VHH binders against Tryptophan synthase alpha chain (trpA). Designs and how they scored, part 2

Target 1, 293 residues: Tryptophan synthase alpha chain (trpA), of Haloarcula marismortui (q5v140)
Amino acid sequence: MGLERAFADEPAFVPYLAAGDPNYEASLEYVEALARGGADVIELGLPFSEPIAEGKTIQNAIVRSLEAGMTPDRFFQFVEDLDVDVPLVCMTYYNLIYQYGEGDSESRSDSENASGETASQGPRPFVEKAAAVGIEGLVVPDLPGEEAGPLRTACDEFDLDLVFIVAPTTKGDRLERMLEQVSGYVYVQARLGVTGAREDVDDATEDSLARLSDWDVPKAVGFGIKTGAHAERIVSAGADGIIVGSALVDIVAEGHENGDSTDAVADRLEAKARELKEGALRGAAERPQPERT
Key: E = the ipSAE of ESMFold2; O = the ipSAE of OpenDDE; V2 = 0.75 times the mean of E and O plus 0.25 times the DockQ between their complexes.

## First folded at step 1 (VHH)

Design b08 (framework vhh_7b2m_4; at its last look DockQ between E and O 0.01; V2 from the best seeds 0.00; counts 0 for: pae O 14.0 > 2, placed apart)
Fold by OpenDDE, look of step 2:
Structure b08 (fold): chain B 293 residues (1-293), chain A 120 residues (1-120)
Amino acid sequence: as target 1 above (293 residues)
Amino acid sequence: EVQLVESGGGLVQAGGSLRLSCAASGFTFSDYWVGWYRQAPGKQRVVVASITSGGSTKYSNSVKGRFTISRDNAKNTVYLQMNSLKPEDTAVYYCARHYEGSYFPLTDYWGQGTQVTVSS
């Protein structure tokens, strides 16, 4: 069963961390702490180049990871070194996925196929390696649904899910193209209304979920969730799960800046994870139970 | 309505330069990240360069040192200065709006693209 299993019984908590932030060893502990805290799926960011992320915090995390020496190969080792029973999802950029196979072709250069076109092997080599190390899904934010065919094919070959991010503005044909390619769960991104008011969050969540109501895939919502109360609201509005990045990355960043011990930061991450998961569960309890017909 | 309109493409010799422009309308341009993508014949569309609302830039390895992305918020325009062009840079270049969220880049709008052809 794919990543959908994480959503089957209760709302899923899906944390995100940049792999290798602030260093390899600490990052392992942090990811494991999230698992202990109740993560149902863990998204691991694989940095490719200079960080382009929503917030400064995530950008800095990516920079720290890169500075600490994170590479695709090290990332795969990182995944293998993790001691978690939680499904892992790799979040990275399509260029990195696509280029991963080209590097290996230089080592395979002994087969002189005469046509000098280093035929980019496409996404398959990356997906194969990801599957081999135990990754169960991919999030590729910069890959449009219309272009996702090769990656989807590779994911199918190796039984990986392909998680898509749906922006609030994603509609029509674009949405349909994503629907055709998505598996595991969909990341529903919503802007918290300017007011941060409960009503605005609820309305935005409901609207986003309503738009995706015809999708037979779990809907995990990411709205800058920071607290259990936020999680509760989002899940009560109908989300099948919550995705939390910045709040957790901030804990790592703060710990790093303050020179806190790895254990102390891990404890804070675990506690935050528990808070968020418990919030999600409370939200689920507030949902009108479908009348058991 | 959100619109992105690319311009500046064309035929250029290897080693030459082009400057692409993308005119944005229908949204607060300054609030969004934007990026340039390209799609070569028979290949996937891939990100070339991105720029945040704050002006931070990112480049693919293939174009690093040769291409420069910039933006003019007053003109609602993002630019791609392409120097030292190579035949392998031949592609349709697309401008995209990136939705600023938890993860980057999340594209929600694309331009129609502009053809760049680099002749050896």
Scores: ipSAE 0.007, ipTM 0.311, lowest interface PAE 9.3, mean pLDDT 86
Fold by ESMFold2, look of step 2:
Structure b08 (fold): chain B 293 residues (1-293), chain A 120 residues (1-120)
Amino acid sequence: as target 1 above (293 residues)
Amino acid sequence: EVQLVESGGGLVQAGGSLRLSCAASGFTFSDYWVGWYRQAPGKQRVVVASITSGGSTKYSNSVKGRFTISRDNAKNTVYLQMNSLKPEDTAVYYCARHYEGSYFPLTDYWGQGTQVTVSS
């Protein structure tokens, strides 16, 4: 049935954490806390060192996880060790997927770029392993839709969904190519605020939802969602779900910096998850009921 | 509307230098992060350098010490200074706009690329 099932009865709450932040054992507890708090799908970042510019929150989470020993093989073990009932999605960059299985999974985590010495086996070995450990979908932020064919083929073979990300400025041929390759759901990037209205969904995000309304795939909206009120507005505006990353990663980071116990941080994550899920539910209740035919 | 235009590619001998430029238009350039990527024949496109809106830089190990990314916000332009070029650097080089997502940067606009060929 795929990841679409998570969106079938009510708006989905889709939290993200970097797997292994701040360490393997604590991270298991944190992901499980998000599930207890109402997560419908959990996106797990596969940490890697790539020279892609990123915000400090996510950069620091990746560094903490890598310094604590996370690797692609440990990520797959981490997924097997999780005790959750909700679908799991892996988020990573295409070069890591493409190069996996070259006899040392660590080399992809070490930011190897030029590969004249190493021939890539393509995405199939990664996708096969992900399926074997229970991953149900992939998010690959740097993969253009017109280049997604090999990954789409591997995902189809192993019954994984492939989730694509649409920014407010994604239009025309780019949008169409992405939508030809997407399954599961579409990640729609939210923009909060225009001048002086930071808590509101901006017109560009609403335009993105309207452009996608002709497509049956569920629309999950992300970026900048921190509170139940944000979640409520996004779902009220037409989103089928919400994606929350940095706000949750900040809770992990603050707990680590303060020396808080794993249980205390897990409790805060569970409480924030409940707030966000309840907000999404309120937003859905505010929609006009479709006219019956 | 949104446009990224690369220039400065060409043919150069091993050990030589080139400077690539990426001219941006149709958006507030100073608010975005930018990456340089390359795609060698028959290979996947890979990032080699990136720069944040605040000027922080990252490099792949294969180019660190040889390439320098920089930006000029007054000119809406990002540069890639490539020194000590090797035949392995032969590729089409792309400029890309990075947009912050909920948990990872998105690469939402690409230039059309400029060819760099390094002869031995």
Scores: ipSAE 0.323, ipTM 0.672, lowest interface PAE 3.7, mean pLDDT 83
Fold by ESMFold2-Fast, scan of step 1:
Structure b08 (fold): chain B 293 residues (1-293), chain A 120 residues (1-120)
Amino acid sequence: as target 1 above (293 residues)
Amino acid sequence: EVQLVESGGGLVQAGGSLRLSCAASGFTFSDYWVGWYRQAPGKQRVVVASITSGGSTKYSNSVKGRFTISRDNAKNTVYLQMNSLKPEDTAVYYCARHYEGSYFPLTDYWGQGTQVTVSS
């Protein structure tokens, strides 16, 4: 049934944390706290060697994770060490996925065919390992729909869902190509740019949901959701779920900066998760009744 | 159709300079963050520099003080001025499009790359 089942009975709450932020043991406790707080799916960020930008909440979390020693193989161990019953989704960049199977010069020699030519494994080795440790889906922010074929093929082989991110600017043929490759849910970003306090957030969300209304895949709205009241508004506008990263990552960052105990930060994460989930549930209760059938 | 086309690569001696250009078409360039990445033979692709739609810049530690990213929205072009080049700067340099400010950048289009070779 894949990740769609998480959206079947009520709006899904999908929190994000960078795996291993601020260190391996604390991060395990933090992810487990989100599950206790009501997460229906958890997105785990797998960092690569240098983030795309500095100064962003998520980029700073990726930097902390990398500085604490996170690698792809350590990430897979992290997933195995987690004590949660909710589906796990890996968020990472396609270059990491594609290159995971290439290895160093010695590992690559093992992939040469009988004629001495190198055989490209593409995304398959990463997807195979992700499935083996219990990952149920991938979110790949840098992968356009027209290039997604090989990753979708590998995901189908190992029964992983492939989640795509749709922004307000994603339209036309590009949107259609992306949606042909999506499974599980669509990550809907309501906003563009660097301004955090834009009043058009709800309007942009409604426009994005309207553009996606002909597709039956669940729509989970992310970006800028920080409170239960915000979650309530987004779900009342028609979202099938909410994705929350920055608000939770900020709790981790603040606890790390203040030298707070792992237990104290985990308690705050659990409380914020519960606030967000309860907001989503209130939003669902506010939607118009479905047509009589 | 979205396109990013890099130019300005080539062979240069250590200590020299190059300016890379990335010409964008098929979208409203001013709405997007843009970044420069590089990939050396046998190594992973890594970020070099990024510039927001508002003009704020960020650099990897390996290039801070030597490289400068800039943009010209009227020409739909982003530039990477590379000074004090070192042999370890040898790589294929890629232009990439990003958007969104407060969560994480979404990278959805890449150029084909331009080769930079720095001899000792």
Scores: ipSAE 0.051, ipTM 0.406, lowest interface PAE 6.0, mean pLDDT 82
ESMFold2 (binder alone), look of step 2: mean pLDDT 83; pTM 0.845
ESMFold2, look of step 4: ipSAE 0.290; ipTM 0.651
ESMFold2 (binder alone), look of step 4: mean pLDDT 81; pTM 0.829
OpenDDE, look of step 4: ipSAE 0.000; ipTM 0.254

Design b09 (framework vhh_7b2m_4)
Fold by ESMFold2-Fast, scan of step 1:
Structure b09 (fold): chain B 293 residues (1-293), chain A 124 residues (1-124)
Amino acid sequence: as target 1 above (293 residues)
Amino acid sequence: EVQLVESGGGLVQAGGSLRLSCAASGFIFSSYAVGWYRQAPGKQRVVVASIYTGGDTKYSNSVKGRFTISRDNAKNTVYLQMNSLKPEDTAVYYCAAERYSWDSGIYYTEFDYWGQGTQVTVSS
C-alpha cells in the first residue's frame, strides 16, 4: 500500500484541510474538489485544541470544525463518506491518538477485564480504526522521535505510514530518531526569511533536501506555498512534492465568511489545486535528468 | 548545538516581581513560537504564557494581568515579566521553543527545544 507510490512518477501535490470545516457536508465536497484538482495525497486535519493555539488560519479552521461537531468517531465516518481515489493521511496530535485508546471503551473498543478495569492499549485502537476506514498514514506534529516507538509499532501492524516533520535545523541524533520511525514521506518545513517574509523560502530548504538525500523516503516541502510559481520553485530545487494548507484553508475561510455556496468554494479549491499541481509539474520539467546507469 | 537557557529565577516575597529571560542559540529563533511553562512539586507541567512569531501573546487564567511575555528576535531572547507574585507561583519555570507558523501550509505545535528550567520561590 505504501504512500511512497504517490511520489514515484511525478512530484506529488499534498493539500491539507481540516475535516469538517466549516461543516461536515461542505467539507466532503471541498476534499473531493482537491482530488479533482490533482491532489496525489490528501492530509485531513482531525481537530484537537492545544494550550498555545490562537486565532490563525489553520487554528480558525480547527475551531470551525470543532464548533460544527467534529469528533474522532465523526472523523472516521467522514473518511468513510469521502468519494476519492487519492490516499488519505490523518494529521492530529499524539494526545488525541493515545486518549482514544484510554477513553470511553464502549465507543472505541471493549477493553474491560473481569473486574471492569480498562486496559491501556496505547495508540493501537486509534490506528486500527484509522486503517479500517481507509487512512493510509498519520502526521503527528507533537510526537518526538524518542516517543514514536509504540505508534510506529501500531502503524506497522495495520500497514499505515508514519510521516514526520523536519525543520531546517533538525540534525544529528534527533534527525536520526525521526528517520528511524518515518515512512511514506517526510514533511520538510521551509523556513521563514530573517525579515519575517511570509512567502519567502531560503537556502536552508535546499540544504535540508540535500541532507535528507541519503534516505529513500520522498521529501515533500511545505510552508507558505500559495501559488503555482511557489510550487514550481520548490520542486525545481529538488522536492519530491509540495504540501499546501493555509492557502486552501483561506479559500474555505473566505467562502464561509462571505456566505458563498459550497459549489462556488469547491470550484475555487479545484482551480487552486490545479494551479499548484501544474506549478509542481513545471518545476520537475526544469530539473536536469541524468541517465540512470 | 541547540540550547535554551533560562535565567532570572530566585527567591522573592509575595507581592514582589521577577523578570525571567530565555536565551536561544543554534536555530532560527524568529521562526518559532516560545512558551513559558511551570511545574510545581507534585503537580503537572502547565503552560503559563506564549508569544508567537508576530508578537501576539496568550496567557493562562492564573497569571493574566500579572505576567507579561515579550521577545527580542535580534537577541534571540524571550522574557517573562512576573508582577504581583503569589506563593502559588512557586515552581520551576521552563522555556520551550515551539514550531509554529502563522501563514504557512500547516499549523502545528511541536516542542522542539526545552530549557533546563529556573527555580522561582515566592515566600509568604
Scores: ipSAE 0.006, ipTM 0.205, lowest interface PAE 10.3, mean pLDDT 80

Design d01 (framework vhh_8dlx_2)
Fold by ESMFold2-Fast, scan of step 1:
Structure d01 (fold): chain B 293 residues (1-293), chain A 121 residues (1-121)
Amino acid sequence: as target 1 above (293 residues)
Amino acid sequence: EVQLVESGGGVVQPGRSLRLSCAASGFTFSSYGMHWVRQAPGKGLEWIGNIYHSGSTFYNPSLKSLVTISRDDSTNTLYLQMNSLRAEDTAIYYCARGYKYGWSPYYFDYWGKGTLVTVSS
């Protein structure tokens, strides 16, 4: 039932799209196309009023989703409307999670007590709703491990995995504390260096995977993966999976800018997903160690 | 171990300028990109901008003309200069550590506790 099952038999392909980009109906078709293309887990970005530290490609996707009317409740409806059999993970920011029950008039009304007061339960209302609609995990980039206790408690109550992002610089006691709280998989970020991006990405991946080698949790590498050849290299280096955002978001952006049909863009997303998944599978065949741990 | 401590907040009159500071400790500050993020009452988090280890800056387009981010690696301090303050700039301002030698659109590994700026007459 847990997200680690998606990594058990072969390297997992974990695509990311902003939910509702460029509009609700097209976004449903795009996510379904990624599932047809071989996604093993899908990360759905839930936007809020202002993006946090996103690159231009992801920032523009978030803006398109927000301009098309995406809200937390609309996101939960989007998840219910999706016709996919792969696990879904929500990627969002802790402030949105925490305030879900506090800013929403409908949620406020539903949680009023006899005196007209609204109960405050931290991240619990969001996590409960996410579980109810079929979300199986959360990625929360802005939440430090030291402050993750309340969210981890809510995830445990509703059986959601809590995915942590490990930077190349996370080491020692801090890494150990983070990994003790992680479930499902670890999002491993490749280092962006001051020299050639391709060589820097490969070196950072090997360094990060080496630091995590004693932990049995699956390691999915994100950042900088755009082609099946990149996916092959990352998996052959020891990754249990790949996370791909910008390359897929770029396909959505280009289709939207050019006025392409939803079907045409969905076909391109399915083809790119298949390319990435096939690359990952080739990488697994080239690994020097046929068994993980 | 790693600490980020914001300071310089308080009550300021509309139209005035204010500089916030973030004192960093417990890591090699000069190797990291740094971010400023704010949260206005009743609103979500709003990204203000970042500064790379090299000193290059990128800003939220909605705020670019109103703010300047700078750093002093000799004192491990990040700055946010705000000009022409308006009531809508009332928010808690957070310092956050980004990626080593750059920035990541997906990862802040440390946040400060924030400093409150109230713009009122």
Scores: ipSAE 0.000, ipTM 0.170, lowest interface PAE 15.8, mean pLDDT 80

Design d02 (framework vhh_8dlx_2)
Fold by ESMFold2-Fast, scan of step 1:
Structure d02 (fold): chain B 293 residues (1-293), chain A 122 residues (1-122)
Amino acid sequence: as target 1 above (293 residues)
Amino acid sequence: EVQLVESGGGVVQPGRSLRLSCAASGFTFSRYAMHWVRQAPGKGLEWIGNIYYSGSTFYNPSLKSLVTISRDDSTNTLYLQMNSLRAEDTAIYYCAKDRGYSYWGLDAFDIWGKGTLVTVSS
């Protein structure tokens, strides 16, 4: 509904942090540092107890956030407390989305259903609340495209974009069904979850971008981007943006382990963000200029 | 084979409104972002705005609140609604097909229409 604009003028930098890692106040300053460093969209992880699609670095960040007291309602408060001008996207699991508000069902349902049956409202309560606090999109790693209908409907009702993750192995009719439901941007996964050789990673990215070339949706490449040089490589190869999680989460983790001040860690995050954004801009400058008739 | 045809231009008085149309053929219109661009006499190209396949719009900040871009995917038609026209809006108006997000600004266009002339004069 609006996230495509972030890719319109230059390649977009899309950093990820788990909201509330290592604690609520420090996490606010870290997200704000990423915005100062040049983020065009920020993905905020809303932690769930059973992460499936994440590597160990992201899983550890989710655990720190949960241990620091993060909940869905505290996440929405966190979003309201943030002072940033860039679009915010929530990354979470469909089970959390679907279950949100069900604890209130008994108090809210006293006169809702004349037949006496308890009915789930599906993903609507979560999507409505996310829109109300200013979330502009959702990334849901555990939701297959063929099951996305109810979430897509709720997102359309409340004007949120729904971002899908495309693996290197997703092809043909399955890919087309997924892309028919995507909005905002596509998260292009550069690796399969087991670390391949550097050569295999580059080949997989180029193949994925080629498969998506017939779809006019921004392609943001993620998974394994750690430096400005890597960002430059990925954008020069055809990516419309970069998604960076682990490299930034590692900065948070190291600062927490070492007992570093919030300000020192925020400064490192801002510097890394600037490095990644500048790499992406260099990559864009290296592309062949289109012929102007 | 791929073709864009603008229509709806003409002479209009200051303060009036005008709607331009662009008929697209030869590609899957519903999958591509579309742009409006103009060129005033003796000046360079000025990007007006675009509309993504999703229906989301993004406009040149200098033209805020004066224009609206819309699309009808069932008829492969792009529209530009212009309100409160001024003498400085006199230009040839082009619709253009987006090349893809990998190219930004005025470099993003791979197919252009012939243009339609709008003259704002009393």
Scores: ipSAE 0.000, ipTM 0.227, lowest interface PAE 13.1, mean pLDDT 81

Design d03 (framework vhh_8dlx_2)
Fold by ESMFold2-Fast, scan of step 1:
Structure d03 (fold): chain B 293 residues (1-293), chain A 120 residues (1-120)
Amino acid sequence: as target 1 above (293 residues)
Amino acid sequence: EVQLVESGGGVVQPGRSLRLSCAASGFTFSKYGMHWVRQAPGKGLEWIGNIYHSGRTFYNPSLKSLVTISRDDSTNTLYLQMNSLRAEDTAIYYCARDLYRPGYSSFDYWGKGTLVTVSS
């Protein structure tokens, strides 16, 4: 609902960072730098430990955040401490959402004393807290559309949007079921060349945008977008916005590894954000437009 | 407990062909897209291409005429066929599982890699 406004007048730039990477204070400055650089919505990764999601740039960011002490409650404090005017979206896994209000599942005493009432609330305690601190939407990559009903209900109660990811392989009835529960925007997974070569939008991304054209939710394309030129190509192909994670997370990772100052890394993030936003705006100008009579 | 194990590397002469394999375990292989990525000595990662669970493939344009990616879902195996090998193809070759989540690199699990050395 609310997140659609970010896509209304121009293509939206939606950066992603893991909250608390590489530490709490630096991460606040980095998110604020993305807002200054032209972010229209910001996706904040709430760190989680999940065997299915090990191995590369984003997982390394999640690990740095966890090692710096990030927890769900610290994440909610982080959101309250942010000085930004753009909508915030939380990206996390359903297991964390479901368990947040339940108490320690390893503590028999706590689970017995709580009886069944808290556990029976499902995702509601997390969604309620997210809304209270100013989160306007959730991205839950591990939750299939056909199982999203309880989370959708909780999001409706607290006016949060629920963003779904459309892979090139998501088609037919499965796609329609997912889109019946989506709000805010749809994350469209792109395939682009990833190592310095000129990147073109692949047929699968164009097919995904075409399949989604009958649905009135904004389509934000993510994955592999590193430069304003990439952003320009994606938006010129029909995207309503761009989602950029790895390129920004890599700036944080390199700054951390090199011992660079928070200000220096924030400046690089702001400059990259501005480059990406400007590319998206150029891409929009290249689209055919209906002419008035 | 996802595992990816590359094999088929070694020392090969220029102009020859080579097929690499990646054996997958710990997940339902047929439901995931897979990627091949390489890293030459002292260089960054270079994406070679991917194959969706449907069998559709996409390639790095600079490599498209030289490589073919395929899969055998009955044996949980991913393949990379390379033709007309050159010294510049010397690299560690990795297979990787596609990760469907916002803001990611495209991969959640990688193998340890298999070394291909092209020398006369």
Scores: ipSAE 0.000, ipTM 0.141, lowest interface PAE 15.2, mean pLDDT 80

Design d04 (framework vhh_8dlx_2)
Fold by ESMFold2-Fast, scan of step 1:
Structure d04 (fold): chain B 293 residues (1-293), chain A 125 residues (1-125)
Amino acid sequence: as target 1 above (293 residues)
Amino acid sequence: EVQLVESGGGVVQPGRSLRLSCAASGFTFSSYAMHWVRQAPGKGLEWIGNIYYTGSTFYNPSLKSLVTISRDDSTNTLYLQMNSLRAEDTAIYYCAKSPYYRGSGYWKYYGMDVWGKGTLVTVSS
């Protein structure tokens, strides 16, 4: 299969939630609500003990998930327990992926056994398990494209896509080499303007989309998208999809803080998902869609 | 040596159907995504679609209803089925190999590592 299929007929909505936030059962209901609201792909955060490069909203979600007992094995059970028809993508850190297969092997440098040899396969054990439970792709924010070889090899073996994040500063030969190795979609960092004529889409985002226009890989724009109006603007500017994390995580956080029922929070998530998806569809209708090359 | 040989072109009347073939050799065909690309006289390259090693297909939206891409891994052959041919479909048709073993995403179709020599399709009354 391939994640690119989710972008084929209309702009894709790609929501993000931390798996197991604020607890296992509520999180299952919340992810299912996003699917009902129109998600085309769902990114599930697998928490790591030291989240890096994340805003406070996402960091707090990771902490709630960890405090509720989330682990890699429990995450894989969570994916198996989900009742959704949309592709699932795991967002986590390379250290977690790599260490999943190692167990205690690194603490026993002097001893060798069959179990240690079997477990010493780099990212392969994690990718194999992810594929077995139905994950179709990985987003690994802390892994540069130049160092992605072993992970990409494992993803190829088990038919998972490997999504790369493109910053406004990623240009030239480095960008081209990365795009030759990306699969599924490209995660394009966006920054909304705080002042000026382009309040919803800044020059850096449009420049990134323009630089990627010669490549026929879906471009999903993330960071800072909170409303249907924002989604509409991003898609009208050329994005093939939108990635939304903080706005949805905030709904979970507020419901948890207020002691709201799981059903009430799920209803709010479904409504916000529908708002975002409808915004993306309006953006596509307003912009003449160029033929993909 | 990697080789791709397109065949099945020729002169065909408007409204007819045509199936093009691409015979592959020199690599493990079943492990690579394959593309069809065309170039009409005086125009640039136009990507038609691809088929991944898994059999999943993705098409240029402007051509999606008119073409079907398939593969036969037992014979190392890629196919392009075209229906309701129009004068605008007159072009040289190329098959191309993805550079990536078991690639699972989109690839830049222009500047691909391996292009066939092409087969000419002329749609003329």
Scores: ipSAE 0.000, ipTM 0.126, lowest interface PAE 14.4, mean pLDDT 80

Design d05 (framework vhh_8dlx_2)
Fold by ESMFold2-Fast, scan of step 1:
Structure d05 (fold): chain B 293 residues (1-293), chain A 122 residues (1-122)
Amino acid sequence: as target 1 above (293 residues)
Amino acid sequence: EVQLVESGGGVVQPGRSLRLSCAASGFTFSDYGMHWVRQAPGKGLEWIGNIYHSGKTFYNPSLKSLVTISRDDSTNTLYLQMNSLRAEDTAIYYCARHKWLPYGSRYYMDVWGKGTLVTVSS
């Protein structure tokens, strides 16, 4: 399939939810609702207890998922239990990926080579398991440049794409190192920190996309997108896709706090997904098209 | 009951214009994209174009100079304006509702009208 294909025919809609928020069974139905609503790729957050450079909405979702018992192994079970045809991407931190292979495990023991060292040292055991359950890519927001090689190698071995988040502060040699390791798409943060309150999205988005114009990889913009109108503006500015997290996570949070049924929340997620996808399609139609001569 | 009813077909002289209508009922029309599709005698279905709930339109490139799609959400009506009609435009014309598939931003048309016949002849 490859994630890049999701961006080939039209702008891609890439929703995000924390896997297992607010509980395992409800979260399965919510992810399936996003697929029904028109998602082209779905990002699933695998929670980790380290501090995260995310907005409060997403941090609260991660906390709910952890409190409901989410772990890496339970996450892999979650992916196996999902009934969706849409490509799935795991969003997590490099330390979780690396540490997954360092614990006491049967897989680690079984892969020990003649020197007494394991063949699955480093990120390989996590990537191998992710591929086995159907994950097609990884989004690693805090991957050091010097550590990217081993993860890229493992992703190539198991045919996973490796997606990087480019912040407004990432420039020069560091940016080039990240983009040389990227596949599938680039997650473009138009502003420092995630907030849905900003109004000047067009200018910020155009500036960010212009900075990345030298690289031939799809650019999906993730920033405070709440409505189809926001999606339309971002895609009309040149984005190849949109990534939406906080607006969808807020629907989950409100449903949980109000005691709403899983079906009611799933219906709201499907409707919001459809609104966002249709906004992206409108934005693409507004861009100049090549003339046939 | 979700229903689409096309109207406005008939016999038209070559070079003339014709406007088709599609009346929608049983759902919130303003929330859905809509399509026009035609089938000429002995041929397969040919996609004409669509209009999303926003009013944005997309057309089959071979037909874009000949047709215009519009909608009136206040009357739950979809329109197809056809200009400079030719004999090859003879077909049954269908309107259909846009529905998202759960895979790869794919869609299908889940509700179709029964069609209206347009015959272009002298």
Scores: ipSAE 0.000, ipTM 0.102, lowest interface PAE 20.5, mean pLDDT 79

